# VH-VL binders against Radical S-adenosyl methionine domain-containing protein 1, mitochondrial (RSAD1): the designs that were tried, part 1

Scores and structures below are computed, not measured.

Target 1, 237 residues: Radical S-adenosyl methionine domain-containing protein 1, mitochondrial (RSAD1), of Bos taurus (Bovine) (a5d7b1r34to270)
Amino acid sequence: APGSQRAALYVHWPYCEKRCSYCNFNKYIPRGVDEAALRRCLVIEAQTLLRLSGVRRVESVFFGGGTPSLASPHTVAAVLEAVAQAAHLPADSEVTLEANPTSASGSRLAAFGAAGVNRLSIGLQSLDDTELQLLGRTHSARDALQTLAEAQRLFPGRVSVDLMLGLPAQQVGPWLRQLQGLLRCCDDHVSLYQLSLERGTTLFTQVQQGALPAPDPELAAEMYQEGRAVLREAGFR
Structure headers, positions and changes below count from the first letter of each chain, unless a header shows other numbers; antibody chains aren't numbered by Kabat.
F, E and O stand for the ipSAE by ESMFold2-Fast, ESMFold2 and OpenDDE, each averaged over both directions (binder to target, target to binder). V2 = 0.75 x the mean of E and O + 0.25 x the DockQ between their complexes.
[cut] stands for letters that were removed.
Atom coordinates printed by the task and the answers are left out, and those that the model quotes come from them; centres of patches stay.

## First folded at step 9 (VH-VL)

Design m2
Fold by OpenDDE, look of step 9:
Structure m2 (fold): chain C 237 residues (1-237), chain A 122 residues (1-122), chain B 111 residues (1-111)
Amino acid sequence: as target 1 above (237 residues)
Amino acid sequence: QVQLVQSGAEVKKPGASVKVSCKASGYTFTGYWMHWVRQAPGQGLEWVGWINPKSGGTYYAQKFQGRVTMTRDTSISTAYMELSRLRSDDTAVYYCARWGYSYGFTNAFDIWGRGTLVTVSS
Amino acid sequence: QAVLTQPPSVSGAPGQRVTISCTGSSSNIGADYNVHWYQQLPGTAPKLLIYGNSNRPSGVPDRFSGSKSGTSASLAITGLQAEDEADYYCQSYDESLSGWVFGGGTQLTVL
């Protein structure tokens, strides 16, 4: 007899407040978004996929895409409830929500917790305000740290932080100090992401036009290697 | 049988602190959020906050932020609510309540303790 | 001063139908958050009566029903019995407050 069908579910939120300078994904800036309609669509889609696939157990749910933290807690809850109605969603299932510091106040994060989220992926990206501006982020390093602190308080041991490397004009030393600083206030998980310049992005154009120096792949490699060493030493994966 | 057993009544002076306990039995303590709700004499219900017994995460109503601390001891399936800087209007029956039945906001407070009367008087 | 508004009291004779309203706003019931209902007998802790707008927990008679529309919810009790005399509270989640909110409570008297 075939075993129970298990799956990981990905829920895509297509909207962002602002397009990042480096992002080439098909994202939309909301203009009067009918969230109720979107919620209905997401619910129907999730249930349809689960029922058609014969999935009986959902091992994990991941809310990603644009900025899922822009969704109302009700929307997130509705999707999770729909999933739980269509399949077994164990209490220990990992339910992750991507969030950026701009849209993720402590109270809002708590609401997502109430909705069923039990893990946060914080799009911190950098602890340098100049770098954040370069990336087109609207939050500051201070905002990021505040969000991180709230996230950790609400979701102890279940917060992931994204840090970018290999930015234009970025140097190994300062970046490592940034990482080390982050590790002093983060004890959960840190993901290192190397910047990839993509055609059609603002950052690509700026580099192409000479407004910014091209990222140095050798420096990026060094950052990655040294960063991983720092993470290992700190007990991170 | 699923039940929540709370500590006994407390009498405190203004400015003091009180710590109420709530022992869970009959179910997996770490599997459900624990909420705290209070009720002043002759008044309605007021939500105080919640704790995730598994992670230890907490969130409190804005009204109580800075004065309330929720903790748990998983080894004895017990949740605690501590309220500091007590004042007369903190006089109430404090309930612990399990958050259960479904998922997300479909969950409700399905199991209640019998309540702990905390009296604050000079 | 409760976020959700309930009538302070309702009454009915045995066998009658009574309804208790719960009026919220766009940030709670109107935002489509679920409404729960609790029964509190004199001198006791609240008991879950209705969850998720209209669902009955095990052991709750079908005389109790819940509904929700717009920014309001309603608890209906048919075949009113003497043991139904109690305080009833509606509950929801308020997005603006990021917390659970209760109605002011309704005292039901069985005449």
Scores: ipSAE 0.455, ipTM 0.815, lowest interface PAE 1.4, mean pLDDT 93
Fold by ESMFold2, look of step 11:
Structure m2 (fold): chain C 237 residues (1-237), chain A 122 residues (1-122), chain B 111 residues (1-111)
Amino acid sequence: as target 1 above (237 residues)
Amino acid sequence: QVQLVQSGAEVKKPGASVKVSCKASGYTFTGYWMHWVRQAPGQGLEWVGWINPKSGGTYYAQKFQGRVTMTRDTSISTAYMELSRLRSDDTAVYYCARWGYSYGFTNAFDIWGRGTLVTVSS
Amino acid sequence: QAVLTQPPSVSGAPGQRVTISCTGSSSNIGADYNVHWYQQLPGTAPKLLIYGNSNRPSGVPDRFSGSKSGTSASLAITGLQAEDEADYYCQSYDESLSGWVFGGGTQLTVL
């Protein structure tokens, strides 16, 4: 069956562990999570969306939003089972879960695999500890690399990572060395994205008040172009 | 007719290795993870590890790390488990089991091989 | 030692109801992981009986049912028949062990 009978499904997890200093994403910091109630809500929403859309085949599922790796693996399994009951979900469908290093221990990563996840998207952001502190991340560069190694052992060839560029005071040379170091331990996909200062974030206020230098957009463009060249030479797209 | 056909019984001496095969038929081999489970005589079931036949990725129970290797040949829809440096307490029936049910998104073992008896003795 | 605890044996007369318990911990059943049940007839491989706590595969009679509450799960068999005489195993995932775990097994005897 051709055409619009096929779809990719995005499942939004609404909670984060901590407010990031740069993030303008509407997110909730949990006080006490009623996982069973949220699981029921996600299942009902997935069933309703599929029913109203008339979609008969789901080619991929992506768990994203806040920090999806905070979800119980049972919640992920329940959503996938609901999707498979409401539409055709092929056994070889791509099922991706976004994770960050502080909420995605090796045992939790394996449990997500048991729940039906077969690809991970790891939000590294940076491999420099000073940059991580500036971004408000709760993990070190070493923690990030350990999580990446565990993820690759569990999902070989199916782990993507992201890396930010254009942070205040960042320089092309040191950043390229950071990227090249990351590529020594990556085997699939690397996403590069530029920092955007969002009104109402801690980082925006620090730049506005002069505590941090403003990001340089021309430097960010150079970093992006040089970073893409490094990725192409290593066989990435 | 979904089926897992395992290789025949084996007798080995301590220190040797054994390689058990599990051939899948009646379904898309690369669409489901394959687990290995063993059962010593008169005892319960013990999980050994899994292989994702599409990617070749593996994960082994801590007890077996360093002694077990799981591989597959997708051209003949066959999974393998090799256990090295055999000890007498490795005597067991070794099962392969497909992980999946209802389109492969259950973490249950829905199809089992008949088992391969491996006996380790002098 | 089994991570999931089952009674070693249960018995019942034909036509009666029996239940088989499966007690886990906060690292498996209590961490919201599914429980599955397998039946193993003498001399045969295990067979999936209940998956996802309470679902029956095609071909499993509705006199078999499963449930989960807290850190425990239960398999109920009504209308016992002679062919139900077998070993029964519960199974879940344990995040502390990073692995799939089985109960120690329950031998069901039909009197």
Scores: ipSAE 0.005, ipTM 0.518, lowest interface PAE 13.5, mean pLDDT 80

Design m3
Fold by OpenDDE, look of step 11:
Structure m3 (fold): chain C 237 residues (1-237), chain A 122 residues (1-122), chain B 111 residues (1-111)
Amino acid sequence: as target 1 above (237 residues)
Amino acid sequence: QVQLVQSGAEVKKPGASVKVSCKASGYTFTGYWMHWVRQAPGQGLEWVGWIYPKSGGTYYAQKFQGRVTMTRDTSISTAYMELSRLRSDDTAVYYCARWGYSYGFTNAFDIWGRGTLVTVSS
Amino acid sequence: QAVLTQPPSVSGAPGQRVTISCTGSSSNIGADYNVHWYQQLPGTAPKLLIYGNSNRPSGVPDRFSGSKSGTSASLAITGLQAEDEADYYCQSYDESLSGWVFGGGTQLTVL
């Protein structure tokens, strides 16, 4: 079968600063990472994949995985260049980078822009400091909002924010207020993610041992439904 | 033909503002970052900042933060640079330059406007 | 004053080889950011001469070449011609400044 002429490319950055309490992915905490070596690997992988697949046009590139914002702008740029060498990468292609607030200063975000990034996905997760701590995040709600503000300034209309729902002890009312608050300072895309308790995670263990209440799937469902309604009303997808 | 056409020379008093325009043609305006670079008389090149026309996002060199504003009108493929609180050392030829030819940091300023002389004098 | 250091002037006779150096630091060239070169003829806007350390845009003669090593870059011009008389600027990105930086420029005189 002939390969796809058009494709969206996903680039995986395997490193995080810290493992989130709910994350069951194979991510590494970088210690002495040879980023140059990783860069070479990512470049080779991208080119190999594109050539083997027969892809001729890359319409979007997504840097995701752990915390791609930990990568140097040079690494991101190198991958994009490699992609462009292997396939047609239109100048107006969507190039998205996932970023955590703790690793996304204004200057760093700008540097990613310089590398060719034109869209950001901010791993905000929550605007509640207690929830953020529960999730194992190292940033505060304040940090998140600051990052969001910088992201919006640099990439207006091209910022996606991730907000989680269905956390242990989380209630619909407070969560909706959180969402509404977020919408007052965000006119970009908002993605709602329901927490899934995964075996082997810290959060799973805490719930299993009774240190935290089990998430209520009914409440989560309600949050999602009402949250989507709020988003629609606010003009979001 | 790809080209950038800039507005004419400006003479301003200290403390005033100047707005220089740069009209792009021959390519997709929204697809490329637009940079601004200035050059004082007899001096070297100095980067001012960039705008991404597709979104309107901007980033300025620290030296110009608070004084420079870059905007664009996509309907006419035109970028603008406004510099406020002008002083004598702002006297320079201001260039708009497209960031292109390759990708990432392999990109360079491949298309330049002819420059706009801004003279600040009392 | 310029972040990248260039000799203020170089000269050569027609047919000769000249080299223009561009010395950076660990935060730009040394951080493996690409170096670009621009030619600026008198009274004109800069023109892209070399991009990505050693690549020539279409229309640029092969007698122009660029190289990079360590914290420095170099522009070489072989078979020097009268029309090569111009100012030459190197450019890179500086991560400490989070911005593009230029050399101070080198005036090339053809004797």
Scores: ipSAE 0.168, ipTM 0.737, lowest interface PAE 2.5, mean pLDDT 92
Fold by ESMFold2, look of step 9:
Order: sequence, then C-alpha cells, then structure tokens
Structure m3 (fold): chain C 237 residues (1-237), chain A 122 residues (1-122), chain B 111 residues (1-111)
Amino acid sequence: as target 1 above (237 residues)
Amino acid sequence: QVQLVQSGAEVKKPGASVKVSCKASGYTFTGYWMHWVRQAPGQGLEWVGWIYPKSGGTYYAQKFQGRVTMTRDTSISTAYMELSRLRSDDTAVYYCARWGYSYGFTNAFDIWGRGTLVTVSS
Amino acid sequence: QAVLTQPPSVSGAPGQRVTISCTGSSSNIGADYNVHWYQQLPGTAPKLLIYGNSNRPSGVPDRFSGSKSGTSASLAITGLQAEDEADYYCQSYDESLSGWVFGGGTQLTVL
C-alpha cells in the first residue's frame, strides 16, 4: 500500500575517469563536469521520486554507476540530506559508496564518511597488474591494496570488494592466491563475478577479432566453485 | 627442474628472418604467459611482446609490430619468436621469460631462458 | 634512452651500502604501477631479485631491499659482497605504451 512502503535507494553517478575495456554501462567520460548543476538535479530527482512514490522510509542508499568516488563529498551529503527531508532515513541506515582505487585517497574516503557514507564497495576486479591492464583499469594491484587498507582503517567491518573471474589467461591457482590474500585484507564481503563479454566494449571486440583469447567457461566454473570453497572456509557468505 | 631451454645462436644477413625457440619443462606450459625480451650487445633489456600458449593469443611492442610473429606448439611445450626483415640493429640476445611467481598479488618475469644470440651482418 | 632512468654505474667497497635509483614518469611508476628488479651477472640471463616494489623471492638475501615513492624507485644493497657485481635493471608497466618497460641498467662494481 502507498505511504507505508519502505525502500532502498540507488543513486546513479554517470561519470567515469576512463572507459573500461569490459564495461557496457551507460557512462560519460568527463569533459568539464558542472558538479553543482548535477548535485541540484540529483537532489530534485530524489525528492520528486520519493514524494510521488509515497515511500515513507528509506532503509539504505547506494551510490553506484560509473565511478561515484569521483563525486564531491558535498554532492553525497546533499543527496542524503534531500532523502532525509523527503522520507525517514534512519541514522543507522546503510549508506554505501562504490569507490575506484585510483580516485579514492584516504583523505577523500574520510570526507565521504563525514558526508554520511558508512560502507564502501571497492571495485578491485583483480590484484594482478596484467589482468588490470587487460581490463583497462587505471590502477595497479598496489593501488588497490593501499586503498583497501585505508578503507578498512576508516570503515572497519564495512568494506566489501569485487573480484572478477573468467578473464582471458587466468589460472585457478594464481587466482585463488589473489582471493586468499584479499581475505587477509577484507573484513566484510567479497563478491565473485564472472566476466561477461558485452557487445560494444573493447574487450568483446578484441576477443571477436582474435586479439585476445576467448574466456573459458569451464575454467570460470571451476574458479567459482573453488572460490566459494575458500570463502566458506574463511567464514564468508 | 623448472627451466626454459632456447635454441642455439644464429647468424643472418640483413633482410632475412630468424625463428628462435623456447622449450618449457618442469611446469604446465599452457598455464603461463611467455614474454620475449632482447638485449643488444653492451646495452639494456627491451621488451618485445608476449604469447599466451593455451590460446595462442599475442601482443607485441609497437616497435616490432609487423615484423615479429610469436607462435607455440603445445604438444612439445615450445614457444617461438620469428623476426623478419632483419637489420643490423636487431643483433641481440633474445630471451624468453615466464610471466609468473606471486607472493600475494603480483607477477613478474620469474624464470628466464639463457638467451639466443642472433647476429645480423652482411 | 630508456623510459625508466637509472644511473649507468655505481660502486662500493665490500661491506658498504649502495643504492640504485629508477626514475619513471606519471605513466608508469607515478601511476603507482609495481616496480620489479632483476640482477644480471656477467654472461648470464637476468634473474628476478625484487618484485612488487619491495618483496624478495625465496633465496634472495635480506641485504637487498626495494622501495618506491612518487615517480621513482630505489634498490638498496647493504653488506656488499664481490658476488653482487652485476648489472641491475628496474622494470614497470607503462600505460601510455601499453607495455612493460625496463630501466637502462646500472653496472655495480664492487671495489
């Protein structure tokens, strides 16, 4: 029934620093972003949607999309304030921000915390420099580990990471060692997900043209099963 | 026991081609990227490119694009690098190197062949 | 002419400490890519000495150490021994070239 509904709010940040080779999100590469104008639009949209929907309580907010850690902490704070004005936003609601290792310094992470973020989702994808190059990421494995360590200092028990499997040239053993090393550094959640070759991406084109080997679905299935076993033995999931 | 055994030295004339081999033993050949690196006499190391033996996929440094071809034969655990239209400045020792070894989260060139001297002279 | 710049030579007496620098740019070390170091003894192939900026493979003595800061990296060797006389190369990834790059090499002489 209207007016008694509870909701989780997803806020889409439309900009990335660079286009990733595997990503088929609707993204924009910045050319001089007017963040104040975008901030106003996000505030208005959040308030309008909450008012029209009849939602009275927002239990969680997730800032995702392109690279939300490129946003000013002021933008995050403004959206959260708008949500709290339009509906009940409990003080202990989960507020998650997706972060990219190259755009998420310790001082920026602390500023997001001050803006109301209390959980981070870090898009690591890989802890191998060759795999990161293949994916078109702008960070090294060392960047990723440094960001993870700083995130855990600032948000203890509230940092999740994504690790991709099924990349060209991946091997089960080295990938499992990545996962095991990550578990020593992670204190909340680890998401395992398989690379999906999406039309219109650089990676899809490279595989179709034979410039890169096709991902092996049987290897990916083995990696997933072995990775799930490692997570269970470590007390995750 | 883990080793890369390369073919013997070669002498070529300008304009010819050379094909260097690199046989792997003591590990699963198809499980690791293989890189090629060269070193001109008295000079430093220069990366040439890589091949992934399982799929045969390759990537070459821009300097060598159009002149280098990397292949492999998985039945004998052997990688090959062929360089065409040789010039005198291609005189170098050519190494194969495995892209592997990780403590935690990174790989490097952890196993190298002993090198193959290719001399280009007229 | 290397993308990563190393001094051509360094020398030290037995027991002393030397350092070898490796200077890159914002497209490699300055973009926080890992630096690896290789030792090449005379007449031999290179051998991995330091990986991931500061880690030693099994069998490498702890008198070898590596570090990275800004756009530069450094290899330090303490307690120099005659067997350390070799050429040393740094290596990183360069995103502008989309490939691996080496320093020009440093010849270490033990006096």
Scores: ipSAE 0.000, ipTM 0.420, lowest interface PAE 18.1, mean pLDDT 79

